VH-VL binders against Probable Brix domain-containing ribosomal biogenesis protein. Designs and how they scored, part 7

Target 1, 157 residues: Probable Brix domain-containing ribosomal biogenesis protein, of Methanosarcina barkeri (q467k0)
Amino acid sequence: MLVTSSRKPSARTRTLCKLLSRFIAGRCMTRGKMGMQELLEFAEGGPLIVIGEYHGNPGELSFYDEAGELLFSLRFTDWYSKELDSYWFSGIEPKLAGQGEIAEAFKVFFHFQRVENDKIDQLPPSSTLIVVGENDIDFMGSGKSLFKLNLRGFKKY

## First folded at step 1 (VH-VL)

Design z11 (framework fv_azirkitug)
Fold by ESMFold2-Fast, scan of step 1:
Structure z11 (fold): chain C 157 residues (1-157), chain A 123 residues (1-123), chain B 107 residues (1-107)
Amino acid sequence: as target 1 above (157 residues)
Amino acid sequence: EVQLVESGGGLVQPGGSLKLSCAASGFTFSDYAMYWVRQASGKGLEWVARIRSEANSYATYYADAVKGRFTISRDDSKNMVYLQMNSLKTEDTAVYYCTRDFSEYDYWYFDLWGQGTLVTVSS
Amino acid sequence: ETVVTQSPATLSLSPGERATLSCRASQSVSSYLHWFQQKPGQAPRLLIHDASNRATRVPARFSGSGSGTDFTLTISSLEPEDFATYFCQQYDNWPLTFGQGTKLEIK
């Protein structure tokens, strides 16, 4: 899975691009001046995630299929835990938990293994998990929040 | 104007200790992550240690080759970063450079380097 | 760890010629690769960050390209001050690793 940004990304947007790609065991690509067709070449038949900006900060995730068609997008503000500073990414795909339209969209897009909410505390300590909640999406490792996307909107195309 | 100056290098016997210092000037030191990178004579660069800014709780990271033997620390009031080297080995012989990361959480940009200080570990 | 290999080890050229230096990673590093220049007795200098972006005050004759595992540093027309050792560095996969360097020397 390829993750990139909009053109001329801020430092914060570049940080989220790397962090997100590492978390989902995907690849990150510097956008530069590349258009959609060039990005699809680098995706090598896979889907794309593009991080857009709102007022100079990362504020939008847009999810594209292998043909470059926009599937859905979400608006957010980002938050980072101090726990992230000492966390080591293992390169293993995360599991997915949560309910609602965003959780279902993620399930279809990522193909990650689903975990029921009541079984989250039964996961091995080394597990990584994406928890889609009502107000945020929590990216967890070793039982702790590493970073969150506070939800501001969702649009399905 | 903007510079990093290393000091504290010298000759030391295997098993000995040495403390390197790096003095920063001309920029807001406390906003940057600081690194030690070394280079053996005629060889490539090797990352040694990193210390993050106060905003990241001064988190420290070490290369496997030095973990448990070296300690990186900083004093923002003096614009200094330090490397305490214990249990030195002949393989630690190198020029040690101090460098900064202006995008401390994004990229491993090393856009400003000191002139280096030579550490020789020999009997 | 991701092994970064540079080629050639030494490149002998004359001022005015074009130089092409290669850097290959043992696994994908996306575009997370920097290029440094080092002159004898001096600290490294950042030239290109993130595969293709020129660092501040770096002359236009320097350009970088590539992604994934294959990267190139090009100097379009060599000046005398360009004869130095060049290192590439990846930061996509932990730990941080550098290439062994390409020495650019006068023919």
Scores: ipSAE 0.000, ipTM 0.474, lowest interface PAE 14.5, mean pLDDT 85

Design z12 (framework fv_azirkitug)
Fold by ESMFold2-Fast, scan of step 1:
Structure z12 (fold): chain C 157 residues (1-157), chain A 125 residues (1-125), chain B 107 residues (1-107)
Amino acid sequence: as target 1 above (157 residues)
Amino acid sequence: EVQLVESGGGLVQPGGSLKLSCAASGFTFSDSAMYWVRQASGKGLEWVARIRSEANSYATYYADAVKGRFTISRDDSKNMVYLQMNSLKTEDTAVYYCTRSPEYYDFWSGYSDYWGQGTLVTVSS
Amino acid sequence: ETVVTQSPATLSLSPGERATLSCRASQSIGSYLHWFQQKPGQAPRLLIHYASQSFSRVPARFSGSGSGTDFTLTISSLEPEDFATYFCHQSSDLPYTFGQGTKLEIK
């Protein structure tokens, strides 16, 4: 999976790009002046996530299929745990938990293994997990929140 | 399309020097890490050197076998990557491939997605 | 350093058969394992990156699986053009290392 940003991203947007890509076992690409066609070449037949800015901060995720068609987008504000400063990523794909439109969209887009909410505490402590909640998306590792996207909007195309 | 074209290979005597060049096209060169990987006749692949993009301060890394003798460099204005090889040994005889790797702002994923055709370096007296 | 070891060294099969190639890492490398195909006289070609993700224009019969230390490349039904040498490559730890290769040959 390829993650990139809108052109001329802020430092905060670059940080989220690196963090998100590491978490989902993908990679972050410096946008520069690349258009969609060039980005799809770097995506190697895979889909693409673009991080957009809203009011000067990372604020939008747009999800594109391998043909460059926009599938869905979400608006958010970002939050980072102090636990993140000392966390080491394993490069293994996370599991996905939660319900609703966003969780279903993520399942189709990522093809991550689904975990039912009542079985989250049965996962190995070293597992990484994306939990789609009512008001946020929580990116967890070792049983702790590492970072969150507080939801402000969702649109399916 | 992505293209990488190596040049500068040839026959050189032990202790000699040679400079390999790689011309890149079809992608935004300045956003990629560039590597040199070599392969001796009938043998496996051996990673030689890496240079990162400007976003990562052109950081370099070398395999122990070549550290102190080889220098990797790049010229983003010309879409070129180079490998300066000094104090060549018979063990350096191989086909040398120029390869591209996409990379991050402050960390790195390391795979070679596109390869050049290779250039043969023969170190013999 | 982290080394990757491939098995078998040589695999003899017929067209239409399923091929299973193994790669083991000396320590956990997560999913930072990539598979390459090399034909005589040609540069290597990337097939699978990050253990299980197909590279552009790679036929659907190629698939990868595994994580941590044990990885597999599967070719579901061999075509004549698939007889080649296959290398695995780890990018978790510097120095980056390649396996010694598995030669897939016609029986």
Scores: ipSAE 0.000, ipTM 0.471, lowest interface PAE 15.4, mean pLDDT 84

Design z13 (framework fv_azirkitug)
Fold by ESMFold2-Fast, scan of step 1:
Structure z13 (fold): chain C 157 residues (1-157), chain A 125 residues (1-125), chain B 107 residues (1-107)
Amino acid sequence: as target 1 above (157 residues)
Amino acid sequence: EVQLVESGGGLVQPGGSLKLSCAASGFTFSDYAMYWVRQASGKGLEWVARIRSEANSYATYYADAVKGRFTISRDDSKNMVYLQMNSLKTEDTAVYYCTRETYEYSGDYTYFDYWGQGTLVTVSS
Amino acid sequence: ETVVTQSPATLSLSPGERATLSCRASQSVSSYLHWFQQKPGQAPRLLIHDASNRATRVPARFSGSGSGTDFTLTISSLEPEDFATYFCQQYDNWPLTFGQGTKLEIK
């Protein structure tokens, strides 16, 4: 899976691109002047995530299938934990927890293994987990929040 | 070469206290979570306590058998991990081992690759 | 807590023979199970981590297999230094739990 940004991303957007790609076991690629067709060539038959900006900050994730069709998008603000400064990211796919439309969209897009919320504390100490909640999406490692996307909107196409 | 050396064990009466130490060398100690694991004579291993690295806010975890009586701590400037044992019971008699937690990303693996030689704690009247 | 049970308690064999040691968990631990070797007066030594991965400097005669609740440690041809006690350990469910050990002794 490929993760990129809008053209001429801010430092904060570049940071999210690198973090998100590491967390989901995907690739981060500099957008440059590439259009959608060129990005799909680099995605090598895989899906694509594009990080969009609002006022110089990352504010939108758009999820595209292998044909370049927009499936859904999320509006958010980003938050980062100091735990990230020394955290090691796995090359293994995270598990997914949560219920609702966004959680189902993530399940279909990523095909990650599902975990019920009341079983989160039963995961191995080294596990990574995406928790889709009512107000945020929490990216967790070793039982700690590493970064969050505070939800502002969701649109399904 | 990775080395872990435990000390501080000995004979103590029920209700007494002991403080165990583990001196680490040969690796970047501050990056690793550390554990105390014990073993009673002729029996299996039993996890006692865990302390995570500074990156994880030095979070501590305890086995139910020792909660409220034992305290794990570390001093990264000295490459030391400690176990303060209070209100000791005869059931606490065991060899106490210090071990480091290694995490391998390629497989999402967590395991104990190096152990100290152990220090014997005997709780008896 | 997840109870880990090893069998047999004692296994008596001769050098050159194949040893098969069993470890069973009371509930699924996926592949999050390790094997250790321990000789009298010594610390445990990691042999196999995560069901089937040999640790550094462990001879090829040691292999691990299994997933879920049933796991096996195999020593294809016993050497004199292999006579020791073997422990398995799961880390899928907190708290961490260890088996009671299998003592491999010379016949």
Scores: ipSAE 0.000, ipTM 0.474, lowest interface PAE 16.9, mean pLDDT 85

Design z2 (from z1 with heavy chain D101H Y102E Y103D D104Y S105G S106D G107Y Y108W; framework fv_azirkitug)
Fold by ESMFold2-Fast, scan of step 1:
Structure z2 (fold): chain C 157 residues (1-157), chain A 122 residues (1-122), chain B 107 residues (1-107)
Amino acid sequence: as target 1 above (157 residues)
Amino acid sequence: EVQLVESGGGLVQPGGSLKLSCAASGFTFSDSAMYWVRQASGKGLEWVARIRSEANSYATYYADAVKGRFTISRDDSKNMVYLQMNSLKTEDTAVYYCTRHEDYGDYWFDYWGQGTLVTVSS
Amino acid sequence: ETVVTQSPATLSLSPGERATLSCRASQSVSSYLHWFQQKPGQAPRLLIHDASNRATRVPARFSGSGSGTDFTLTISSLEPEDFATYFCQQYDNWPLTFGQGTKLEIK
């Protein structure tokens, strides 16, 4: 799994690229002037996530398949917990919780293990979890929110 | 411009103690994790200790080789990071460097001090 | 701990030649790998951060590539000042680990 950004990303966008890739046990690559064909070469037959900007801040996630076709996109604003700074990722893939079209899109795209909402508190302390809610996507580690994407829109292609 | 200046190195006998200092300038020191990395003559680099920012409760981490003997600390009011070295062994002989790094930020061990030499010998 | 291995230990080349230096991690480190240059008596100098990003004031002849476990530092056409020791370093898995270095020497 390759995560990259739009061209000429801000420092905040680069930070989210590193954070997101580490959270999902993927790879983060600097975009530079690379086009889609070059990015697909670096993805080595895997899918691709591109972080786009809105007014100089990360504001969009676009999800591409192995052929470079856009599957869906999310519009958001980002929020970071102070807990994030104290958290050390173990390189384990996160589990996925939540319902709705975004949760189903994530399940198909990532193939992460699904967890029912009422069983979230039963996960091991080392677990990481993506919780797709009504208004946000919460990226959690050790039972704490590490960062969130506050949802502004969803589009399936 | 960003500067890191180490001091406090010297000759000490096995079992002795030394305290290293690193003076930082040219960036917002209080937002950065700080590291000590050492290098024995003609050998590779080895990380020694890390101290995180106040936002991370000044959490400290040590290489197994120095755990229990070395203590890293910082004083944000003075832009200083320190390494208290106790029970020194001949294997601790090295040049000690101060550097900065943030896992989710824009610091990548991009500035290093000149180093301070610690020699542990009888 | 993630073991980082560099090859070759020593590389003997002439100015104008292309240098290719390898760095291999015992487990995936994603793209969280830096490359440093060190000359005798000097502190390390950051060349490439996060596998492929050239650091400020580093000449365009230096480039980095790779991800996961296999990484390469390339110097497209060696200049006399490039003969130095090169280290790679991962920060994806704690503790931080450095390679043992590749010494680039003049032939």
Scores: ipSAE 0.000, ipTM 0.533, lowest interface PAE 11.4, mean pLDDT 86

Design z3 (from z1 with heavy chain R50Y D101E Y102W Y103D D104Y S105G; framework fv_azirkitug)
Fold by ESMFold2-Fast, scan of step 1:
Structure z3 (fold): chain C 157 residues (1-157), chain A 122 residues (1-122), chain B 107 residues (1-107)
Amino acid sequence: as target 1 above (157 residues)
Amino acid sequence: EVQLVESGGGLVQPGGSLKLSCAASGFTFSDSAMYWVRQASGKGLEWVAYIRSEANSYATYYADAVKGRFTISRDDSKNMVYLQMNSLKTEDTAVYYCTREWDYGSGYFDYWGQGTLVTVSS
Amino acid sequence: ETVVTQSPATLSLSPGERATLSCRASQSVSSYLHWFQQKPGQAPRLLIHDASNRATRVPARFSGSGSGTDFTLTISSLEPEDFATYFCQQYDNWPLTFGQGTKLEIK
C-alpha cells in the first residue's frame, strides 16, 4: 500500500505519512510535484492513500483505488501518544476492529483480518490493531493507543 | 545555508568525562529532532543519542552501549545540542557527529557537522 | 534489532565501470532505507532516501532500488569522485541501524 501527502506538506503531515505507512505495513512516498498518474505507477497496481492538509496540519485522508478513483475520505485531527516514542514496529499488517460505515469501508479497502470487539483483549502483545470507533480511529500496539485520528467527517463517493 | 558545528572533543583517560556541543544555524532549530552519531576509525556509523523537539516534550533516547553514562540535552534559545559523556571507556573512542533529522522518525539525516574526535586512552 | 549487512566489504573498479552495491536487512524494512556516501576525513552525505529517491544535487548516475529485505545502490558510470565508502541505513524499526559499509576503491 502506498501512502503519500498533498504537495509541499508540513512537517506534521510528513510525520503522519511515515507513521501511518509503518503502521499498515505499507510505504510512504514523498509527493513532490507528482500527479495521480505518477503516484499510481509507484503504487504498482495497488491502492493509494493521500493525506491532505487543513491550516498546515494533516486533516484529511483520501482513499483511492487502483485506477486512481476516490472511494471515500475522512476529516480528522491527529493525536499522538507518548507510548509511540518507545514502540517497536514489526512490519506485520494490523488487524481491524469496529462497526459502522467507516469500519466496513476500511475492511473492503485494506483486506486486513477482522477482530470482534469482544476479542480485542485476547490478541497477542505483539499485535497491532486499528479500532474504528464512533468518535475516533485508534491505532494500537501492545494494548496501548499509539496515535488517533479524531473524526470530524466521513464522505463516501 | 544549514550548518552544524561540533566542538568539545579531545583526549581523556578511561573513566573521565567530556561535554560535546553542536551549534546549529540556517534552519528553525526548535522544530528539529537532533542526533549524535559516532564512528570509530575505519568502522561504520553508530547511533548514540537522540533528542526530540519541544512538540514531543524533548524526549530523549540512548543506544544501549551508552545508556546511563551519556546525557543528551538542548538549548533552543541558543540553537545548541549537547552530549555529556561520563565514565568514558576506550570503546567510546570515535568521531562524534551532530546531525538533524529532517522529519520525525524518518532517519533522514540531511545535514551533518564535520565531527569532533574523542579519544579515550591512557 | 534489525541487522543491516552490506556486501561486498570492498569493491575495486575503474572509472567508467558500473558499480552495484548490496544491502540486506534481517527483517523487512519496507522501503525505509537510505544510502550515504562518505569520503575519507569527511562527514557522511545523504545520497538516496527511501530506497529509490535521489537527494538534492546528487548526480543522475546514482540510483537505488529494492524493498523489503534486499536493496541495491547502482552507479551507472563511475567518476573519480565516486570512490568513497557507502553506507545503508534502515529506519523502519527502532532503533535505526546502519550497515558496516562498502568501500569503493580504484583498481
Scores: ipSAE 0.000, ipTM 0.493, lowest interface PAE 12.8, mean pLDDT 85

Design z4 (from z1 with heavy chain S32Y R100T Y103E D104Y Y108W; framework fv_azirkitug)
Fold by ESMFold2-Fast, scan of step 1:
Structure z4 (fold): chain C 157 residues (1-157), chain A 122 residues (1-122), chain B 107 residues (1-107)
Amino acid sequence: as target 1 above (157 residues)
Amino acid sequence: EVQLVESGGGLVQPGGSLKLSCAASGFTFSDYAMYWVRQASGKGLEWVARIRSEANSYATYYADAVKGRFTISRDDSKNMVYLQMNSLKTEDTAVYYCTTDYEYSSGWFDYWGQGTLVTVSS
Amino acid sequence: ETVVTQSPATLSLSPGERATLSCRASQSVSSYLHWFQQKPGQAPRLLIHDASNRATRVPARFSGSGSGTDFTLTISSLEPEDFATYFCQQYDNWPLTFGQGTKLEIK
């Protein structure tokens, strides 16, 4: 999976691009002047996530399929835990937990293993987990929140 | 195409020093943590050292067997990672591999070099 | 540290046979276990990641299974190129540790 940004991203957007791609075991690509067709070539038949900006900060994730069709987008504000600074990512795909429209969209888009909410505490210490809630998406490692996307909107295409 | 090429191995006497180099190409080197893993003849693999990317302040980690004797470093401008080995022991005799996984990862070694042989004997 | 033990040390089989290789951890590593193949004079090659997922361009005859402390690598029908040494590695607990290897040789 390829993760990139809008053109001329801020430092914060570049940071989220690298962090998100590492978390989902994907690739981060510098956007430069590339259009959609060039990005699809670098995605090598995989899906694509584009991080957009709102007022100079990362504020939108747009999810594209292998043909470059926009599937859905979500608007957010980002938050980063101090725990992130010392965290060692395992390089494995995270598990997915959650209910609701965004959770269902994520389950269709990602091929990650699913975890019931009541079994989250049973995961191994080094596991990573994406918890899709009603108000945020929590990216967790070793039982701790590493970063969150506070939800501001969702649109399905 | 991702390539890792190790060099600098050779024969050295116990107590001596040797510096290994690994030249990387085909990927965004500065975004990846780099590792040294060794293998003694007929034995299994053993992790030796790790250096993280600039985003993680080039943090370094060492196996207990080499801590205090080996130093891992990198030069992102040259796409190079190094292993300075001091106070070498017979037990350090092994093929040394340069490898990488995705930055912030542990244990997912996607890319390997062909290795460089270090022989410590009198 | 988590000790990883492979068995048998050597497995002698003929082409066309099924191979089953075992890997056991001294404490639970859940599903955070990788398998590598190494041929003489070559660097290790990632075969299976996260206990059961084949790496890119790895033939379908290779499969992995297990969780917790007991894992297996299965080769359903051996090809001549499969005779190599196989290593497992855990990454649930730091530091990273490898098994001693199982050498798969022609009978």
Scores: ipSAE 0.000, ipTM 0.452, lowest interface PAE 14.6, mean pLDDT 83

Design z5 (from z1, 16 letters changed; framework fv_azirkitug)
Fold by ESMFold2-Fast, scan of step 1:
Structure z5 (fold): chain C 157 residues (1-157), chain A 122 residues (1-122), chain B 107 residues (1-107)
Amino acid sequence: as target 1 above (157 residues)
Amino acid sequence: EVQLVESGGGLVQPGGSLKLSCAASGFTFSDSAMYWVRQASGKGLEWVARIRSEANSYATYYADAVKGRFTISRDDSKNMVYLQMNSLKTEDTAVYYCTRLEYDSWGYFDYWGQGTLVTVSS
Amino acid sequence: ETVVTQSPATLSLSPGERATLSCRASQSIGSYLHWFQQKPGQAPRLLIHYASQSFSRVPARFSGSGSGTDFTLTISSLEPEDFATYFCHQSSDLPYTFGQGTKLEIK
């Protein structure tokens, strides 16, 4: 899975790109001047996530299929845990928990293993987990929040 | 003060073409997504087309009623957004409004132009 | 496609009265519902965005509520300048759709 940004990203947006790609066991690449066709070539037949900006800060995730069709977008503000500074990413795909329209969109897009909310505590200590909640999306490792996207909007195309 | 000023409307025969322009001022145009929304006389509002900012690769989206016939474009150096309308039908008769989102991807239509009338009639 | 339907079509009231306008979506749209005011010969003006959030500079008498499929715009005490047509708009699903409008007129 390819993760990139809008053109001329800020340092914070580049940081989120690297962080998100490591978390989902995907690949981050610098946007430069690339258009959609060039991005699809680097995605090698896979889907694409583009991180957009609001006032120089990351503020949007747009999810594209392998043909470059926009499937859905999230508007957010980002939050980072102190735990993130010392966290070791294992390179294993995360599991997905949550319910609702965003969780269903993520299920279709990522194909990650689903976990029911009442079974989250049964996960191995080394597991990473994306919890899609009502007000945020929580990216967890070793039972702790590493970073969150506080939801401001969701749109399905 | 945010201002949007539409121009280019007029009378055209069915099958004809018109190009609408919208001049923007009072905000950082290059950061905004721009929309065209139309309203037929005595009717409700109908979204027509959207173009996003350079940050999102100028992505465009069209209502099914106009897809293949209308093209939205922008020129950030001039703070302009355009709507090229081809193969016009009598059903396209409406006041066409230019509007923006506060942010490139999300937000609300906070400011609108006065509109420009397009009449498609024989 | 997601359709939004407004009721009533016309509402006749006097200044000082409370106005309640409804908007219903054909399927769940979360909170992606916005309210606009339009006066004759003028462009629409945003009042409420994301169902319940007031746009800046909009008088406090305007409020919005609801989620999912059932939404309400309330004007607590009508002023003479409030007699206009009000539209709801969903931005959850393409194509973006608007309601047919509710016309507030002086009794």
Scores: ipSAE 0.005, ipTM 0.470, lowest interface PAE 13.4, mean pLDDT 85

Design z6 (framework fv_azirkitug)
Fold by ESMFold2-Fast, scan of step 1:
Structure z6 (fold): chain C 157 residues (1-157), chain A 124 residues (1-124), chain B 107 residues (1-107)
Amino acid sequence: as target 1 above (157 residues)
Amino acid sequence: EVQLVESGGGLVQPGGSLKLSCAASGFTFSDSAMYWVRQASGKGLEWVARIRSEANSYATYYADAVKGRFTISRDDSKNMVYLQMNSLKTEDTAVYYCTRDEYYGSGSYWFDPWGQGTLVTVSS
Amino acid sequence: ETVVTQSPATLSLSPGERATLSCRASQSVSSYLHWFQQKPGQAPRLLIHDASNRATRVPARFSGSGSGTDFTLTISSLEPEDFATYFCQQYDNWPLTFGQGTKLEIK
């Protein structure tokens, strides 16, 4: 899976691109001057995620299918745990938990293995997990929050 | 424009000490992890030390070859990073470069050109 | 420690020819691999970051590809200024490790 940004991204946006791509076992690519068609070539038949900015900070994720059609977008603010700095990624795909419109959209987009909320505590210590809640999306590793996207809006196309 | 300027190299005898400095400008220094990387003549690059930002309690990491002998430190008020080198060995002879990545250390973003480097020669 | 190995050690070509440089990692580094160019007496210059993204002001003739353990740097048509040593570097696994370099020299 390809993750990229809007053109001329800030340092914070570039950081989120690399972090998100590493977490989902995908690839981060510098946008440069590339349009949608060129991005699709680099996606190699897969979908892509574009990180947009608001007021100089990463503030939007837009999810595109393999044909380049926009499926849905999220507005957010980002938060990072100090645990992130000592965390070493294994390159394994995360599991997905949560309920609601965003969780269902993620289920269709990512195809990650689902885990029920009451079974989260039973996962191996090496597991990574995306928990879609009412107010945030929590990216977890080894039972700890590594980073979160605090939800500000959701739009389905 | 992002700039990194190393200084403090020179000739020293085995067992001696040197302190290298790196002056940074053109970016928010206090948010970046800082690195020292060295290169012996005709050889490849070798990382030496890393220091994280204040948000990460200035955590330090060292290559096994220099652990216990070298100390990396920083002064965010002056936009400076330092490498204190003690108990120098002939094997430590190299050009020493200062470089950075943004936030969280290695993997977040590594884009800056290396500074000019400063030559350290350890010889009797 | 992830060992990074470059091949060939030396590549002798003429201006106008295509250069293909290889970099292999002892374990997967996903796409977390950079390429640097270094000319004698100069500091390294970032060419390609994250396997396939050209750095600012790097000519279009330079391209990178690969993921996992196998990576390639390609120079589509060599210019005289391209004869230099090229290094790859992984940053997926700590500590940071570099290849030994490929020296690109004039035939």
Scores: ipSAE 0.000, ipTM 0.445, lowest interface PAE 16.4, mean pLDDT 83

